# Designs tried in a protein design chat: VH-VL binders against q9m8y4. Part 6

Target 1, 142 residues: q9m8y4
Amino acid sequence: MATKSTGGTEKTKSIEVKKKLINVLIVDDDPLNRRLHEMIIKTIGGISQTAKNGEEAVILHRDGEASFDLILMDKEMPERDGVSTTKKLREMKVTSMIVGVTSVADQEEERKAFMEAGLNHCLEKPLTKAKIFPLISHLFDA

## First folded at step 23 (VH-VL)

Design n5
Fold by ESMFold2, last read:
Structure n5 (fold): chain C 142 residues (1-142), chain A 121 residues (1-121), chain B 107 residues (1-107)
Amino acid sequence: as target 1 above (142 residues)
Amino acid sequence: QVQLVESGGGVVQPGRSLRLDCKASGFTFSDYGMHWVRQAPGKGLEWVAVISRKGDNKYYADSVKGRFTISRDNSKNTLFLQMNSLRAEDTAVYYCARDRSEGKYLYFDYWGQGTLVTVSS
Amino acid sequence: EIVLTQSPATLSLSPGERATLSCRASQSVSRYLAWYQQKPGQAPRLLIYDASNRATGIPARFSGSGSGTDFTLTISSLEPEDFAVYYCQQYDNLPFTFGQGTKVEIK
């Protein structure tokens, strides 16, 4: 049977929309993960810089004046893991939003320790727009 | 020399399951992300799935999401594709492919010879 | 998803001739485009990555160019082993997609 369209009533949409690009640091020791996460962040209006491990992430905050709106922090990394890195960044008074991005295999206690290190949120891989955007949408309203 | 050898292909009926293996040699398997890419007979290439070095990050094509699972065992230098609820449109040669470690990742520098999966009544 | 359209579908040439293959993306993929060669009965082989960089062991007669939506693979002087199907692939966004292929065949 045919369906006719006569026009629709547009619902009032939230005016909460992306207003600006955000600066994101992606910390993960797997270059494939860094690229995958850059790709996702680009689709939501982020500008990404990467760090290969926690030590590089710390150095970026110590050696430069760059600041980030959001840090995506992998947990399992050589040199300095995500827990240690997050603690160090908070000791350095970094106020960025830090979202942990962890394996589904992590135990609840491991996840709690990561949160206690200073994360704002903790997400399971894979990173997707659906998982991250609701947590960070307010950053675009600056 | 880098080698990737797929196995486990065959003829199966719709709704059945099949597991593909890809044995890797000639490189440090755990240093590379891995992909599955398929090619229906006489057709082009379709990316299927990717898995990170440690196996903790996985992405799938919409056509297989929820039915296929990519996994790896780095101690055995083996990549896997578990294919459940197979459909006729899954009929293809399945290649395992190594993610490039230089440049911008997510493209495939070495490919296996492929293994044929035929899903038919 | 990003659709890659390759042209021509078939390119009939003789050894020694120049081949020019086109790949057009439905939206910008920046420079995140690779080219593969597939000979009959064989697996694909990486030729070009990041639009213009030759992969290891690929001879200089292969070159890639372009950015955004329009990309070209050029084979400056065809050798007998170059008669094959060529695919472009984008890796700017998920899902990763391939063009439908250009067959380069001998006249």
Scores: ipSAE 0.783, ipTM 0.880, lowest interface PAE 0.9, mean pLDDT 89
Fold by ESMFold2, last read:
Structure n5 (fold): chain C 142 residues (1-142), chain A 121 residues (1-121), chain B 107 residues (1-107)
Amino acid sequence: as target 1 above (142 residues)
Amino acid sequence: QVQLVESGGGVVQPGRSLRLDCKASGFTFSDYGMHWVRQAPGKGLEWVAVISRKGDNKYYADSVKGRFTISRDNSKNTLFLQMNSLRAEDTAVYYCARDRSEGKYLYFDYWGQGTLVTVSS
Amino acid sequence: EIVLTQSPATLSLSPGERATLSCRASQSVSRYLAWYQQKPGQAPRLLIYDASNRATGIPARFSGSGSGTDFTLTISSLEPEDFAVYYCQQYDNLPFTFGQGTKVEIK
């Protein structure tokens, strides 16, 4: 009940008219989540690469070979969680837009700490076009 | 021996609720995403919902959004479907299905036997 | 959402004959297409994934082909146990969708 949906017209307006691609890194320890999020990113004109945990995400950036317009960051992950990973990426001067994609069960305090780690935005799962596209629409501007 | 056993089906009136259970055995349940798929009598298959390994990510078919809730308890190797505000068009055999853990996910390598839900006056 | 149209609706054949089943998608699903077999009173069984790969334990007489929008399941020589309903399913986009089925029945 939080908001009324207007998503149907957004897909037609945003995706089919504007076909500028963006590079997205999806960081989540569940391979099913990575696949589902890849599908959604595909619908909005993104091409995606995945990382199984925070350590892989950090390693991808250490050599200076990887650059992304958008990083989708899960919070709870083994090895290195999303909070620690986000802090590390910002320390490494990564300037990508980082959007946290977290569990509905997270408390307000946990989400605030995640934002303070260096996220640009924080969303609750499930990821949808309606939730993400308004936050990143500027990346598609010609 | 991968096995999925659904239970909880029955006859209910429109507007009422029902919960389905799917008990898993023969594999590490917490390593797999899970789905519900339904089949109306004499009709084809309709995907209903998916849930991630740890239960933090869930997607639903438009036909059930807001009425059905998928959940899981990994300590009990059990998948659930809570069905509220049932309608006649929800009448179907409900299958739980295991997402394949390798390759390109979202197709169903093992299915339960199904449990029948009949919604009628 | 992606609509999968299977044809024919019913295929009446004798044991030993070749069955050719078609699945056509309303938009490209690349190779993300699976086939299932379902016998009366039973759950579906996975036959083919990624358009052409046989699932574990599926006999070699089953083969899949195609990509994009046009897919085929072939049963090279029908056995008595092959008379069933066959469904295709796409997993390229949400929501995941199935074709309406092709019934392969004994003539």
Scores: ipSAE 0.781, ipTM 0.880, lowest interface PAE 0.9, mean pLDDT 89
Fold by OpenDDE, fold request of step 24:
Structure n5 (fold): chain C 142 residues (1-142), chain A 121 residues (1-121), chain B 107 residues (1-107)
Amino acid sequence: as target 1 above (142 residues)
Amino acid sequence: QVQLVESGGGVVQPGRSLRLDCKASGFTFSDYGMHWVRQAPGKGLEWVAVISRKGDNKYYADSVKGRFTISRDNSKNTLFLQMNSLRAEDTAVYYCARDRSEGKYLYFDYWGQGTLVTVSS
Amino acid sequence: EIVLTQSPATLSLSPGERATLSCRASQSVSRYLAWYQQKPGQAPRLLIYDASNRATGIPARFSGSGSGTDFTLTISSLEPEDFAVYYCQQYDNLPFTFGQGTKVEIK
């Protein structure tokens, strides 16, 4: 009586880790900067919307329809600058990761003031995948 | 009428430096991003660098990264390209081009006539 | 980088004939494609942006079509001044890249 050992092929369920698409808001008064940052966000697997100033960013959140995982916030903009906008978004209980985008490395006091407004991080232009990805990699696992 | 005029081209030896200028007129210079594009003799077009309206954001092609610097003076309506550590393969006509970025569009709507840079021993 | 391949390399035609130029991308560039004309000894001139929009001052005989990876520039009836080199360019991703060009020459 030959006992046929039925080797159960354990189907290793490849847990297809569905990479979560992250929603990103890009806030910058320069349309070229907005477009360049869109390209970078696309390369990291994000979907982006844009605002041309801090006031538009606030309006997007006020209407209750916008939810972003990441906000790239330019520091210097007309109508409403990045510091004021960041403070306002935090007052509105926005919980998005806000990354300040600065142009001058040597302005430590300005960077500090921007961080104190409610930033999670601050990066210097030019933005790159290498600079952004380490900060947001955990957002893809959520 | 929109006008872009490049200058500063010439013959240089490998390893030397050269600065190109692009003078803009006929539009508000500070309202536009700017690009450099080059064309080797008898060859196609190659994008080199881009600079934002305020000059605070810059990107480069890998072929020139670390050697070339794009900059601008909006008070003088002038775009610059500082070229260091020049190589024979940098030989080309260099064009400045105006960026048309509005909404989702990004294209080069106006070009200068170009300036020739020749790198030879 | 995104590679753009243009075909044919050379197109020999007579005035009044229809010209069809192709540009193929190595990956999708959506509609972020432009066409330029360059005559000998001159700077490039913008013809088409966003795959199908004619630039200001461009004659109606020029038209662009396509999306994703396959694009076409059409000249409905060639004029003597249309004999030149034509380049496609993508602006979907950095670095911005050009095709190698198609030469339209007189037969």
Scores: ipSAE 0.920, ipTM 0.959, lowest interface PAE 0.5, mean pLDDT 94
Fold by ESMFold2, fold request of step 24:
Structure n5 (fold): chain C 142 residues (1-142), chain A 121 residues (1-121), chain B 107 residues (1-107)
Amino acid sequence: as target 1 above (142 residues)
Amino acid sequence: QVQLVESGGGVVQPGRSLRLDCKASGFTFSDYGMHWVRQAPGKGLEWVAVISRKGDNKYYADSVKGRFTISRDNSKNTLFLQMNSLRAEDTAVYYCARDRSEGKYLYFDYWGQGTLVTVSS
Amino acid sequence: EIVLTQSPATLSLSPGERATLSCRASQSVSRYLAWYQQKPGQAPRLLIYDASNRATGIPARFSGSGSGTDFTLTISSLEPEDFAVYYCQQYDNLPFTFGQGTKVEIK
């Protein structure tokens, strides 16, 4: 609880509100997608960084200490796709919540393989507040 | 030499459907996000929809959600707008617009000439 | 939805005069604001992006300034081809929105 109080006694009825920000990595090879997803993440209290492919995402976790609460993982990317990237990150003991963000055109078996790579959830594009917030709301109440 | 040419506009009755095409040339179409923007006669501009380079990510204005579908065929350098359940309020000149690949994206560096859609009883 | 309010609605000036156009956002859009010019019967043309950067091929007489909620387009010395409608557009948040326009007309 924050130190804010109201009402004249030290047993306040008013709780000082602070908004937790979550640290989000957006992994997508389309710069337009990265910007659109950054906008959505901002509306729900996220601070985002981006990687333009899976290899950049791996390097971020290898070369610097990564502290992301959430990773948004596109499936189809050059250099290293989302399935391979997710597997690699889990092999590296990354414990971040990983949500796949895939095309509607993906087949059921492709989505199953992506989940089995180590995703916590898989969503269809477009990313929206309504789709993502129910899955990640617990991250704000650390 | 960037060129965007819209087609498919016309007069249609409310409740009907219409498809707009935007043919692109003079640039690598598959490297760019694309938008539709409309302008009612004598009025200002209204953003309608955006589509990512591969067509896998799409967003719409609330006024058209559920009725309009943006799509693209990169092998034909063509952007589409499928407009279903048309209303009188959809009467406008429809422009296709290229998302700028520099800066923060989502502003429109090249526009087509527009195609007029009139929804009238 | 972020509302952009442009002022004045109409600006009547002579060639050679300075034009100052305002765009005010209902909430901060940081520097994610563009300006477009539209002549009768034509599509809009991008003038300024990211609040202050001139697009390729735009003459130096066009300049943009501002951040947050208050933005200005300045045309330092009007040329005959500059009489048009000018729109601002924000791209900080969905949906992307335009101002209602400022008409710059010959006095």
Scores: ipSAE 0.779, ipTM 0.885, lowest interface PAE 1.0, mean pLDDT 89
Fold by OpenDDE, last read:
Structure n5 (fold): chain C 142 residues (1-142), chain A 121 residues (1-121), chain B 107 residues (1-107)
Amino acid sequence: as target 1 above (142 residues)
Amino acid sequence: QVQLVESGGGVVQPGRSLRLDCKASGFTFSDYGMHWVRQAPGKGLEWVAVISRKGDNKYYADSVKGRFTISRDNSKNTLFLQMNSLRAEDTAVYYCARDRSEGKYLYFDYWGQGTLVTVSS
Amino acid sequence: EIVLTQSPATLSLSPGERATLSCRASQSVSRYLAWYQQKPGQAPRLLIYDASNRATGIPARFSGSGSGTDFTLTISSLEPEDFAVYYCQQYDNLPFTFGQGTKVEIK
């Protein structure tokens, strides 16, 4: 009587870690910058929307059910600048990670003021995957 | 009429530096991003660099990264390309091109006549 | 980087004939593709953007089609001034890249 050892093939459920797509808002008055940042976000595995200025960014949060995991916020924009926009978004209880995008020409005091407006981080142009990914890697694990 | 005029090309030895200028006219220069594109003799087109409207954002091809610097002076309607540590493979006609960014579009709608850079020993 | 491969390398045709040029991308570029014409000793000229939109001033005989990885430029009836080199260019990702070009020459 040969006892057929039924080797239970433990189907290792490869938990396909569904790479969580992150939603990103890009706020910049320069359409070239918006497009370039979209390309970078795409390479990171994000989905992006764009706003042309801070006022549009505020409107998106006010009128829409739009929730973003990450907001890339330009500092200098017409109608509403990055500092004012960041403050307003925080007043509205937006909990998104807000990364200020600054120029090398910006003074340290200006960067400090931008951070104090409610930024989580501040990055200098040009943005790269290498600069952004360390800041947002934890958003993919959530 | 939109015009772009490149200048500054010439013959240089390897390791030397050269600066190219591109003068824009016929449009509001500060409202557009700008690009450099080059073409080696008898070869195709190669993108070199891009600069934002304000000049605060720049990207480069890997072939020129660390050696070339794109810049602009909006008050003078001029685009620049500082070329350092020049190599023989940098020999090309260099074109400045106007960026057309609308929505998701990013293409070159106007080009200069180009300026020839020859790097030879 | 995204590699664009154009075919054929050379297309020999007569005036009045239809020209069909291909551009293949190594990965999907969606519709972020442009076509340029370059005549000898001249700068490139924009023909098509967003795969199928004609640029301002471009004759109706020029048309673009395709999406993803496969794109086509068509010249319905060749005029003498259309004999030139044609390049495709993608703007889906950095670095921006061009195809190696297709030469349309008179037979």
Scores: ipSAE 0.921, ipTM 0.959, lowest interface PAE 0.5, mean pLDDT 94

